# VHH binders against Riboflavin biosynthesis protein PYRD, chloroplastic (PYRD): the designs that were tried, part 5

Target 1, 366 residues: Riboflavin biosynthesis protein PYRD, chloroplastic (PYRD), of Zea mays (Maize) (b6trh4)
Amino acid sequence: PRLAAGALSGRCQAQAAGDLDDAHYMRRCVELARKAAGHTSPNPMVGCVIVRDGRVVGEGFHPKAGQPHAEVFALRDAGNLAENATAYVSLEPCNHYGRTPPCTEALINAKVKEVVVGMTDPNPIVASKGIEKLQGAGISVRVGVEEALCRKLNEAYIHRMLTGKAFATLRATLSMNGIITNQIGKGADQSGGYYSQLMKEYDGVIISSDLAKMSALPLSREAGTNQPLCIIIAQGESSRLHIPSLSQEHASRAIVLADSPVTVEPAGVEVAVFRQIDLESILQLLAQRGLCSVLVDFREAGESFASLLNDFQEDKLVQKVVVEVLPFWLASDGLSNLAFGGSQSFPLKNLELRDVNGSVLLEGYV
Below, E stands for the ipSAE of ESMFold2; O stands for the ipSAE of ESMFold2 at other seeds; V2 stands for 0.75 times the mean of E and O plus 0.25 times the DockQ between their complexes.

## First folded at step 1 (VHH)

Design f7 (framework vhh_7nfr_2; at its last look DockQ between E and O 0.10; V2 from the best seeds 0.00; counts 0 for: pae O 19.5 > 2, placed apart)
Fold by ESMFold2-Fast, scan of step 1:
Structure f7 (fold): chain B 366 residues (1-366), chain A 126 residues (1-126)
Amino acid sequence: as target 1 above (366 residues)
Amino acid sequence: QVQLQESGGGLVQPGGSLRLSCAASGFTFSSYAMSWVRQAPGEGREWVSSISGSGDSTYYADSVKGRFTIARDNVKNTLYLLMDSLKSDDTAVYYCAKEGSRYFDWLSPYYGMDVWGQGTQVTVSS
């Protein structure tokens, strides 16, 4: 997934370099790669830095699917200074023809002396093939610099590649006393808010039909956003579904997944009808359509929508949870909490928390 | 416009053989890796095999290794899948797919939105 919860490296630390510091240059590659957050799927986010005589002489990142690779931009930036230089790249250079020649060929033709790789390609068919190609051409290759950081950058890409499913993050909002709320925190969906930032980073957002009928469809207010696809789950709907916040001109921003035939207003919204809707099938469908990451937004969620999340840990369908805790104590006649059919408790890993305009945002891995 | 058209499927008994073909047009065929992906009724897509643009490298899913052979003819712009020792589990619609990602991606190769077709149905039964 793509969360802007924190910077991947410190600003002041990235600028200090007395010696050739592999970690410093690799962190810079990751920072460059993050400039393309939300634009690269189904491709990974990649950054590249060319270093000669302890000086950065070229920088580049992969801006979106179909555009040149990070290595190509960095080599163009460096020009003749790339010869006998060291290239740092956050992900193993591609060794397969696409719309452009392979990145390995570009590095070989530029006569770089060494390539430092953050992580190998997660695709088991091609893993290490780019590295082998570079070594066969006489280029020194070192692998694994800041590997954990590089893997986190592309965790959704890696998950899709290894499982054939989109990386899923569950988002929910609770009151201080554990009551599920359909609101998000003050300013969260405005520019700079955490929800607005999530909408910039995720390829898609899964929402209930009830949320789609009564609220504006999720979108980012961040500059330069490639808006997420809104996947609307329509279980038990009547023959007509009206999405009042969606215009005819923007019908392609949404798709409706229904368990029965339904006519959607506005016209032009794609409808896929299934005999039975389950989360695994949805995640496979989205991965096949090129989405690496989806946010499951738990708002206005009825029993049928909640049932999609039953045993999500045991079935390995959700990888991450993001829970916002509002600074409110809400009155309720009964319990209203996140309980999804599971019989076993499980720990969350790598728990992080931050203040988001007076609310607490909790992020953990399943 | 990229166009991919599969053919060669049919009904065959267990242990039989079939040869699938995929005619490609609208792009420089030899510059792209090509893949076969299959989908059984009610199941997700399963990658079967891939071949590099030059034809020098071939890759197979464990379920088909030793039984299937992928090949290409860059002069005729045609991809092939030769299937031997077919099993009932091989029953699926077989799709031809063009490399779409910067990196090889058998899960969702980009082939242009209009035409990777309905695939070709392979049914293995008595």
Scores: ipSAE 0.014, ipTM 0.300, lowest interface PAE 7.7, mean pLDDT 83
Fold by ESMFold2, look of step 2:
Structure f7 (fold): chain B 366 residues (1-366), chain A 126 residues (1-126)
Amino acid sequence: as target 1 above (366 residues)
Amino acid sequence: QVQLQESGGGLVQPGGSLRLSCAASGFTFSSYAMSWVRQAPGEGREWVSSISGSGDSTYYADSVKGRFTIARDNVKNTLYLLMDSLKSDDTAVYYCAKEGSRYFDWLSPYYGMDVWGQGTQVTVSS
């Protein structure tokens, strides 16, 4: 009879659907977590979704360092419906106290039945401690759902925790015929554009002094963002540097790194003088200042700025590259491009692409 | 001024027990997680255990799990480490440390701790 065949088919489909449901809810956690991009440093971005009877009954994300964690907001949103529910969390729940109780205790007190974790804590010394606490309280825990996506979400946090250094991304724009250009894609720096969103995601942005003199300093046009610290590289500058787009009231939004004494207008902009400016020294200074992520924006670059990027793959100084390819062909009378790649070829890993308003954005890892 | 002072170290035979204490002053003790970290001669620092500000949650390195118990007394502003079933590998200077940030400071206790005690020597030998 048809009962036997239908039963076997239904079981296989139900199991496959259950696995896809886990991935779906975890991807929602990542989506929620990204709402706090640019606001959680030095803390990771975390999202949490509470599911009961196949429906989302609570959602939350960690909005800012010093505020409650994602799990707390999701549990508050779910109320009594959290009991016997499944909690999806993009990062292993914290199991430590400070001025707020740990998320493991919040989940235990809400009597959730199961917790599904996207990734364990990246530090192997303390990894699984939140999971062990939950299991000790009788809560079922599953780990590794959408792990690669969850790791990408917090790549800067992971890098800083493992190395003590800021995560660095190199950005450049090319024409279709491979010429490095100072022009970025149409609308990229407007709200919703990739450049505006990129500025939201980084604690600092490194630019040339020429860019600072010629244009407004890089900023995000996304609503409610913390703006990146603008790090201006002044190699071979005269004794004066004028930053026309920066008011004295906002002088703390920029720092000038110079190879000789420089008077900066407006007054109040910090100047640090080095005997030799190199990328490693810059990244060390920025890490000491508490920056977890830094973007090197390769625009208006002369030879001295480009030289910072020679062999950037060495010593894992840069982890990620972002290249925009514009849909035009530049006229050229010779080899006039400044390259940033050094003396050795190497492949990029995990290459991804997307369309961005008529150009192509490529990203890959060193 | 924040101060941490350890005591209770000493010489013990394998399988023996010790209780370490850490007196804390100069901050709101119950507001911060606390940790024990040890360092054997010629070795790097090794995180041992952490406890939440309220004392409700405890964390242990795999090397000491089941043998060591961390506790705190928020009235006396004192952190404890009860060490049972001691092994020769437990020989080290034990430091009391205050966590500086509550978010993930236990993930990297050497870099997330803002105040350290002077340490107390624990020696396990036959």
Scores: ipSAE 0.000, ipTM 0.146, lowest interface PAE 14.4, mean pLDDT 81
Fold by ESMFold2 at other seeds, look of step 2:
Structure f7 (fold): chain B 366 residues (1-366), chain A 126 residues (1-126)
Amino acid sequence: as target 1 above (366 residues)
Amino acid sequence: QVQLQESGGGLVQPGGSLRLSCAASGFTFSSYAMSWVRQAPGEGREWVSSISGSGDSTYYADSVKGRFTIARDNVKNTLYLLMDSLKSDDTAVYYCAKEGSRYFDWLSPYYGMDVWGQGTQVTVSS
């Protein structure tokens, strides 16, 4: 028949365009999810887009812990138009029954035709259970669209889920001639600067007691952010620690980890004393307190703080390294090894770079 | 200091049984879900079974359903895995693991494992 040839041709073209459309809609899910950066921990960032007849009929994202999940917002937005639609979601829909029905049941009850999933749930207890539930209800499920992008979106959540430890990033600044400096790049800590963005994106920041005594505590200057917990490492002979930039009303924004008893000013700052402070113990404590991500800010660091980072590649203690290279050639008394920590050489993976206000920001994975 | 110590592994013939134990200390045992996870040589970790803090809910991987039983004694702070009808494919190091925060609502899939034991070897061979 005359229509048979046209239908076959249209189907082939629609399939090619459909593949590009899948990537487009999944990238929209990631964009929506990123709007909640710094607000969802310990929950992952998730976005959902409902598409019917080539048009977005509903969108949603998980805005913060304690609020509805992305699928709920997207289904509410779509209303009856969700029936026979395709739902795109950046993370496998939840399939656990608690105070409310699971997201899989919400999708089933809305009678969506198909669900496209960016990545499976990293939790081994529930991995693929949401997909299986949807398939069992007759819903077509495709998995892995823009998977790498979806995994990067939630790399801290995935790491915490698989290891029980917080995702750790090491940040340091170098001069062009390879000297580690305590100074960060001009504008990096201002709104829109990379350092301000890091403070928004990480649940906690680990700093030396020297930094805490000499400078304002790290904070984000991005609007509407939750500030990171400041974790101050106090090692050595000091029995007293004064944090001049911290008021007593804000004492809960910091915790001091010490290897001996220390009296902290202002009053009300939590102090934890360890027989031996090491990075693993710190990361374990922070994970127990619910932190999914931690930045180790290598500034104003003495020998003891630097020793925390010895062999940081071991036992997956640090996952990511961010190095800022300043456009300066610093004076030196000759060749010196200012680098910290490592008994063995290893390559960094997936190296990326960007220009940040006249300096270079490099990032790579351990 | 949170500690988990497994015991009860060993060599057993196919069709045999073993009882694994995990002694827990340093945390309120009854407040946390617990899991068994296994790792065969050269393989990734594979989830085996989980039990709620109260012990009223149990979960099993399809590969072990009907053969393995998870249990806990909240008075003795001990987690158990009763393994029956063992197969060669069950050969692995078995770890007990403490789950972190249990967010059991539609908002959070988070109940990952934050503390692991040292493991106990189970070998099934004739």
Scores: ipSAE 0.000, ipTM 0.128, lowest interface PAE 19.5, mean pLDDT 80
ESMFold2 (binder alone), look of step 2: mean pLDDT 83; pTM 0.842

Design f8 (framework vhh_7nfr_2)
Fold by ESMFold2-Fast, scan of step 1:
Structure f8 (fold): chain B 366 residues (1-366), chain A 123 residues (1-123)
Amino acid sequence: as target 1 above (366 residues)
Amino acid sequence: QVQLQESGGGLVQPGGSLRLSCAASGFTFSSYDMSWVRQAPGEGREWVSSITSSGGSTYYADSVKGRFTIARDNVKNTLYLLMDSLKSDDTAVYYCAKDRGLYYRSTSYFDYWGQGTQVTVSS
């Protein structure tokens, strides 16, 4: 097909250039927000860029829960240059008082002329209220620039806000012939490895008591990591549970969820006893404790642990699957595969693959 | 120890071109966004351009858009600024800037500035 006459006209190019500038600044907001990965829960990751006369005069991101929001840091950075400037923010500015004034008031007091918002607040009760507050103060607001990217940045936060449950990702390792293995790939848990990166990004990691007894607790080797909470599932354990890898230093980083009374050694580990352990209750408990995301790490996992994942698609308990395939063929003493879930098959969405130091990593959405 | 070393400045006539380089050491260069900032005599610092850690996105001040190109080589730990169609107003000391990785970035909050390289545009 032929190009349309005027496709490269000054008018079409000028409009496209304006859209590209918005996209560039919004992508910058997302890059800034990602600097806080693993530190912000239960709050979202947010970045803000203040632009005046095509120049970035202020930048900020929300570094951790309890600290000022991205808009506040960006406005401090811009100083007097924020007046009559445009503020780009990846998430709708908050309109609620906490320990600090709401971000809407900060933007109004700085006298910005325009706010460009990536996505509206996912909570339907407060959605658009921040936007309305800004518009009521005479500030121009545009919404939806790089919206898909902004939503992906905060998928766990959005999920928690809408469902009251932590966003759950299932992680498993398979051989080339589909057999579950308790290994992770070469270098995966070292700095730069995919597992180390997951430990930096996720608020918590759910593991079996058998894995906890035999291996070092999951942690990230990445710089600046806020280590995940280790949720240890103790099903069918005797009255005394010894986890030598936990140590005194790591006791505060773990919680044991048991289906019967148990005494954990070393002392100092929190224990919660359930009449029945089910994944939905765990995800609700974690969300109540301020976790937005959790990785279910399927290693040293027996039938009891696997049963937590029954009907996870139908019950909407798992949102994402990460499967590592190791480059070897394993002998099996029977059927050893990820054959849990509902009675119906389902497609995975947005499937991606990558080489992780000789293994294949497959990621997909439920 | 973090070190940034700028080079490539000099005297050039209006309409000329220069290529600035910044050699980085003492940190994982590929993990940080990098920027060029300039300061003209008697004026405050002016942000010129930024490039993300991967090199996937670039940003420019309106005063240099279409004339300057920022680039990086993560294997050589080097940041570049390619300057075309230079104007007298581009006369300044040019600084290579790095953020702290865990902090927001701006002309005010870059942790480490090199010693700068002087660019002078005159006939």
Scores: ipSAE 0.000, ipTM 0.115, lowest interface PAE 21.2, mean pLDDT 82

Design f9 (framework vhh_7nfr_2)
Fold by ESMFold2-Fast, scan of step 1:
Structure f9 (fold): chain B 366 residues (1-366), chain A 122 residues (1-122)
Amino acid sequence: as target 1 above (366 residues)
Amino acid sequence: QVQLQESGGGLVQPGGSLRLSCAASGFTFDDYAMSWVRQAPGEGREWVSSISWSGGSTYYADSVKGRFTIARDNVKNTLYLLMDSLKSDDTAVYYCARDFGSTYHYSEMDVWGQGTQVTVSS
């Protein structure tokens, strides 16, 4: 199925409130949800705020797959103040029994009078079922407040749900004259830097075997981070691959995807050998393992690695690009630009830019 | 014992038809959404189709839409996939999977069948 089908159904059934107060509380739900960035996959990030008489009386977010939902924490926080209150939730409350009772039942039992939903469930089979259950119990429901913000929060979760593939973002660093550099900007990988933040947010990072051999594996320096899985692409490697920055104790931090048999040091690193390595198969494999998002980090990458990205726009394999531009002019005679992605030129959508410690960070959607 | 068992696969010529069945046992079948997932040789798994617990909603991957029909019989605890106009690209092992239908855990298809091979070849 497609998200569009479920989203269209939810839009037809619901009215997005334009009230400033609603938008304020929904933005608060998104802020709460972001506290769990990097911890929830394969589940979505969700926040919930309980409001009574213009006051926030309860807050909650979904902290990790297997833990209670945002609504449960928010209702616990509000206690008896949840009765006759309004619950704001960034994603439609669940309505089906699995390992935990449905959040619709928790809201009904707490006697909330109204639920305001940011977006309907991206799974079209269950979309609007939670809303219908709440309405059937006499609870008012409004849908679509800050919907674009709520969808952006969970873009990787939505993509995986609809396609069975991990959401892929291409990251590269260029000089002012468009030459690919293997360095990232000053401070980018330190606490608070954009790269450190990406490593906190993304479930996995795809890197070349050359980067793995010569540099420390990508990691976040943010406190409390669940580190990304490092997916190392070993194309045309010899029979042995040594990853000097990885200890045997931490062998599970990495997986090697190879086009020929290879023995990895340290011992304990998982190796998968493919007749031919292609990006689509990689993204499907990662989704099967519960990863919603992966960053393709274009460093120490040669022609073989670049070939994985040749037709990413036409094949719909990369959804987003993040390009850092360093404030210098560089001389180079190697792989010098990002001349791949499609057989024809294409525009980037929703382009945004930021100053990141003297460098320019560009973010756009394919 | 919770179990899913597929049947109905086989060799078929391009343009042909097959009907896959999945017999469910050991759980309350009509409490769960059900899905078909396939895996072609040397490739990852691809979601094919899903059906809600009641059968009231059905959804399909773009690659099979208009050619495949998912159905369920809650009295017989059986899931079906009716495949028409088969193409060589449909060659794969087809798996039946149980889906919780929860907004947070929907993607955890926690019970899988053993799979049934579908080969579309001239």
Scores: ipSAE 0.000, ipTM 0.210, lowest interface PAE 11.0, mean pLDDT 83

Design g1 (framework vhh_8ghr_2)
Fold by ESMFold2-Fast, scan of step 1:
Structure g1 (fold): chain B 366 residues (1-366), chain A 122 residues (1-122)
Amino acid sequence: as target 1 above (366 residues)
Amino acid sequence: EVQLVESGGGLVQPGGSLRLSCAASGFTFSDSYAIGWVRRAPGKGEELVARISGSGGSTSYADSVKGRFTISADISKNTAYLQMNSLRVEDTAVYYCAREGLTYYDSSFDYWGQGTLVTVSS
């Protein structure tokens, strides 16, 4: 997932004038890749731009797992203009055969002169294999243009590949005086709102059973959304759980993770029962199912749900925090802060902020 | 539902042997998926130690394990194996079985097992 503000690009050291064009085209690759947000898992988001004589002659992005890669679409768009051109690509081109030829071969066959790569393959055993293939064919390759931005684009994909766990972001809402609230800001879940946008970006959302019983299940109002899988944590539930906002037709939109047998209404919702529910096991299960990213939505959360987040920094289970601060001073009896048991104090990195319809949205890395 | 379940890890002395198993469900090895064994030791990055193609049976190995480890697959049982011989203290790690999709970006693993711990110690 993405930060609301461009933390990585905004803090880059000033570049030499000759490198500004590279940065411009690589940022365009990232913009193109983002068009597929929420659709590509378990694959990465990738964009490609073909440039000839200082002009963009072809553009493409990877729209969905199983469909052609960004380079293929960009080369088709450029046609004959790809010959002797420069290809910018946010992730190292693939070098393996699938249902379509490798992207390295597509670039070689199109006779591009140069390939500019944002980041190498995150797997160290195969990193640079695509680059070596291109160089062996006489194509000039440069690596590392806007690397931080390209890595941020695929942070969940990289995290899943390296750890075998889904990338987890904790979302919470606070009052101005630091009281945890079960609300989200006005308009946040409407089209254009930050929560609606998060639901478009994330592969899954983890919520409490209380939230599922009392409120509509999280979904995006954004056009073209691949809705997130709703993971409902049912700890200490009675033998029956009713999710009133979910129809049987959409039962596959949710899964219930329970610590005891439970019958879910509507019928058709998958139930997985564990002797003990812990966040690490959940994140491994979700990664195993092909999810790269999950949002832990801290609303209507009792002590059992909160306990899933104990020592989340020490255990490296949560990578990112998104906190909405409402413009209200509350006299609430809810949890006064997000200081879960056993965690040591730690700084948040790459902190970004933005105004979201009168509320402040804070995003930072653990 | 695609799942990979590892077994066979444990404590072994240097020079010993272990065989890890990876039971796959929700897909078949005849579907041409490649299966890899990836290990992670404390304080170190991940290393792909062995890979086998699902249909062709072609194998590859990291230099660190070449000649000592052997990857194989039993298509009828839908199970992959990693035979580890002449084990060294440096082989101590959590070993993961992972499915690699050929239609995905190079070395994109789309499903992972939970991991099995191998400890090589005297």
Scores: ipSAE 0.005, ipTM 0.181, lowest interface PAE 10.5, mean pLDDT 83

Design g10 (framework vhh_8ghr_2)
Fold by ESMFold2-Fast, scan of step 1:
Parts: structure tokens; sequence; C-alpha cells
Structure g10 (fold): chain B 366 residues (1-366), chain A 124 residues (1-124)
């Protein structure tokens, strides 16, 4: 596809065209888009900046499904100043009638002179159609400014569009001696903690039934959070599952995926029964429900839960890993290491590390 | 179970015609899906040959097939079709049906589905 060679070529073209101002405005689009983190699925995060005579005259972002797109808000903000201006947008403007009118028409009607696009639509059937529409109307279009940043912003949206599956990140905690632990670092799930921030960003979190029975369901403490759906995996359960931390009023916070019929307390929790549970089917189901991203939270996870992650690298089911290393030495449990994922060793890409309140957080791509 | 199942492929002489069908099960075509036919010949990349909105309001074709191929969809039968006329040896390929979301800001559950493919061989 164009994702490899075309993306590299687009970046080189942007550099040649006088990159500094373009990169600045495109980074501003991404900053605007991130204001909607956790709220836009199944839609992408998109930002738009209208620039005239070297000055920002309009800004906008897509806040959630059903609301206007970033281009529409930016054009409203700019008013008459949009005429003969340059529009920067992190994702190719749409050229279809769906929930809202096409953004290409809005840009054409506003008489913008130029559109600078971060990345093309990831759907291969519609890719470049918006660009072609704009060019056909006499508007100059340049593509690929800060493309890597724009793709990273929407990595889960892109993954869902291309595969029909939710983007999956595996989260685990290890001790200094490499032993899996069921803890998370001090303050991690409080406001400002990394886990709290993940819960704001991810559409769903997959947890074991054992974790659901003994601990509060995962949630974000960050202000303005659209709380993630808690997907509880119930393998080999008796006919009854009690989730003591969940009230009937908040039953919609969770769904139970079971390998046999089960009655859940509190009442009102949705149950989906599979003859046999596998990760691919789960990720397809979640994508169908409109989730772009899911965190697989490896806590209180027995061998059945671990088996969902067998061959995840070879099967392309997990895209990212987040491993927290706690500053202590731990005695071994039944599952002592993360020795699943593939039949061979594999490198992680773009590894980043940071200090999170005395723990080390490692993030890498599969 | 969610599936796209192609049918109607086979061996045909140059100048002949074939009609491919794509039946969807486990989901329903909606006005927010683009239905496309993508082909891949051995050792070559993918080529989108035809696309239609599920409402039937817009169609597009690759230059290589314009005037020869016609795409259509019957939402009541949950089936898409590709009518292929005046077939050439170079049309030989595996033909895939794809049902894709046509952008963001959709009202309904969305899916990106691909069929298993159906082989079309054009030879004398």
Amino acid sequence: as target 1 above (366 residues)
Amino acid sequence: EVQLVESGGGLVQPGGSLRLSCAASGFTFSTYYAIGWVRRAPGKGEELVARISSSGDSTSYADSVKGRFTISADISKNTAYLQMNSLRVEDTAVYYCAAHRTGYDLLESSYDYWGQGTLVTVSS
C-alpha cells in the first residue's frame, strides 16, 4: 500500500515545500484533535487550522460522532477570513454524504485557496477521493505534512478500518525479577496516574472475571472522561457471576463474554456466549460495537486468560505492549512470565520508557 | 457468523461475460457502506475495479474496465453484483468483494469485511 513508500515520499515532498510553517500548523491540528481523546470512536480524532497571511484565523476539532467535523468548526470560526486562506487538516477531508455533509464541499464553498493534509483516508476505496474533489475545484492540495504524527494520533482508528478488529494493547506489571504481578504502581489509577490516563484514552478494557470479582472495575479519574467499556472474560465459570463493585444503575459499564450461559449480578449486565472464546472473535465483536481501541489488562489472569494471548504476534492480534516494572522483588506465582505471543522471539519497535512515580513504564510496538 | 461470500467466477472465453455475486451474512448493507470489487492477478498488486454506495447513487470504475463492467447492489437481498462484459485475458484474477465504511461520522455499527475471493480465468 501507500502506507509504507507513499508516506515516506509525502514527508520528503513536505520538507521540500517549506516545512517549518506547515509542520507548526499541522502539530496544532493534532493538539486540537487530542482535546477529544476518548470521545470520538468509532470516528477518528481530527483537527483543522485555517491560516491567512501567516496568522491562524480559525481552529476546530471533531468532538464526537454526530457532531460537525473539524473543518466545519474551523471554517465557522474563521468566517469570511477563510476565503483565499490555507486549511490544515490532520486527516483527508471527507467526500461523501453520511451523517453530515461532505467537508470537501464546505471547503470549496468557503473558497479556500489551499488544503494541507496530514494523512489520506485509510479506507483504500475512498483514499484520495476527497483530495481529487478539492483539486477538481481549483484548490491546491499538499499531503503528508507530519504524517507520522497524524497516523499515530489515529492508530486505533486506522487499524479498525483496515482489519475490522479493535486495536489491542497488552498491559502487564512485572517485578524487578521479571515475575508477573497483579498490582499496579502506587497512584497509577489515581488522577494523573498512567493507568487513569489509559482509561481515558481507550474505548474498552478487557479483564479477567477474577479481577472483576475482587477489585473495582477499571475507570479513569481524569476530568471529562468517557469511561471505557469493561469487557469481562468468563471462562469455566459457574452459572452465576457476581461483580460486587458494580451497581445495577451502572450495569452498562460492563459486558460479560462467556463460554457458557451465566447469570450476572447485578442484573442488566449484557452477556455474550461463545462456544469457545478466542481473542480474534473478541476484537471483531468490539470493533462491530464501535470500539477502535482496547486495553488487555493482565491482572488476576489464569492460564485460560493467558491462552487468549497465545500467538498474538504471529496472528497480528496485539499491536502494542505497555509493561510497568515495579521496584521490588516478588515470589513466583503459577504464571511467572509473559512467555506467550509467538513461537519465536520478536523485537519491539519504537520502545519508549518513563518514570511513573518510582516505577518504570515501558511502551513498544509489536 | 459474519461473512462476505463471492460466487459466479469460472473459466470463460475472451469476449465472454460473467456475473459475480457477493452475498453478505451476519450484517446488513447500509447507506454508509461502499461496496467494492478488488482483483489481484498472480504476482501483481491489488486493483480496485468498481465501487458503489449501497444507496446506488454513485459508482466508480477503474479505467481498465470502464464501459465493460457494471457494479450494482440490492440492499433487500443483501447482495452486490459485478457484471463483467467483453472479458479480456488480462481480466484473469481473483476477485474480492469488500464492504467498507465510507468515511467517519457514521450512525450505525460499522464493519470492514472482505470475502474469500472468486477466481476468474479468461482464456481460449
Scores: ipSAE 0.005, ipTM 0.205, lowest interface PAE 11.4, mean pLDDT 83

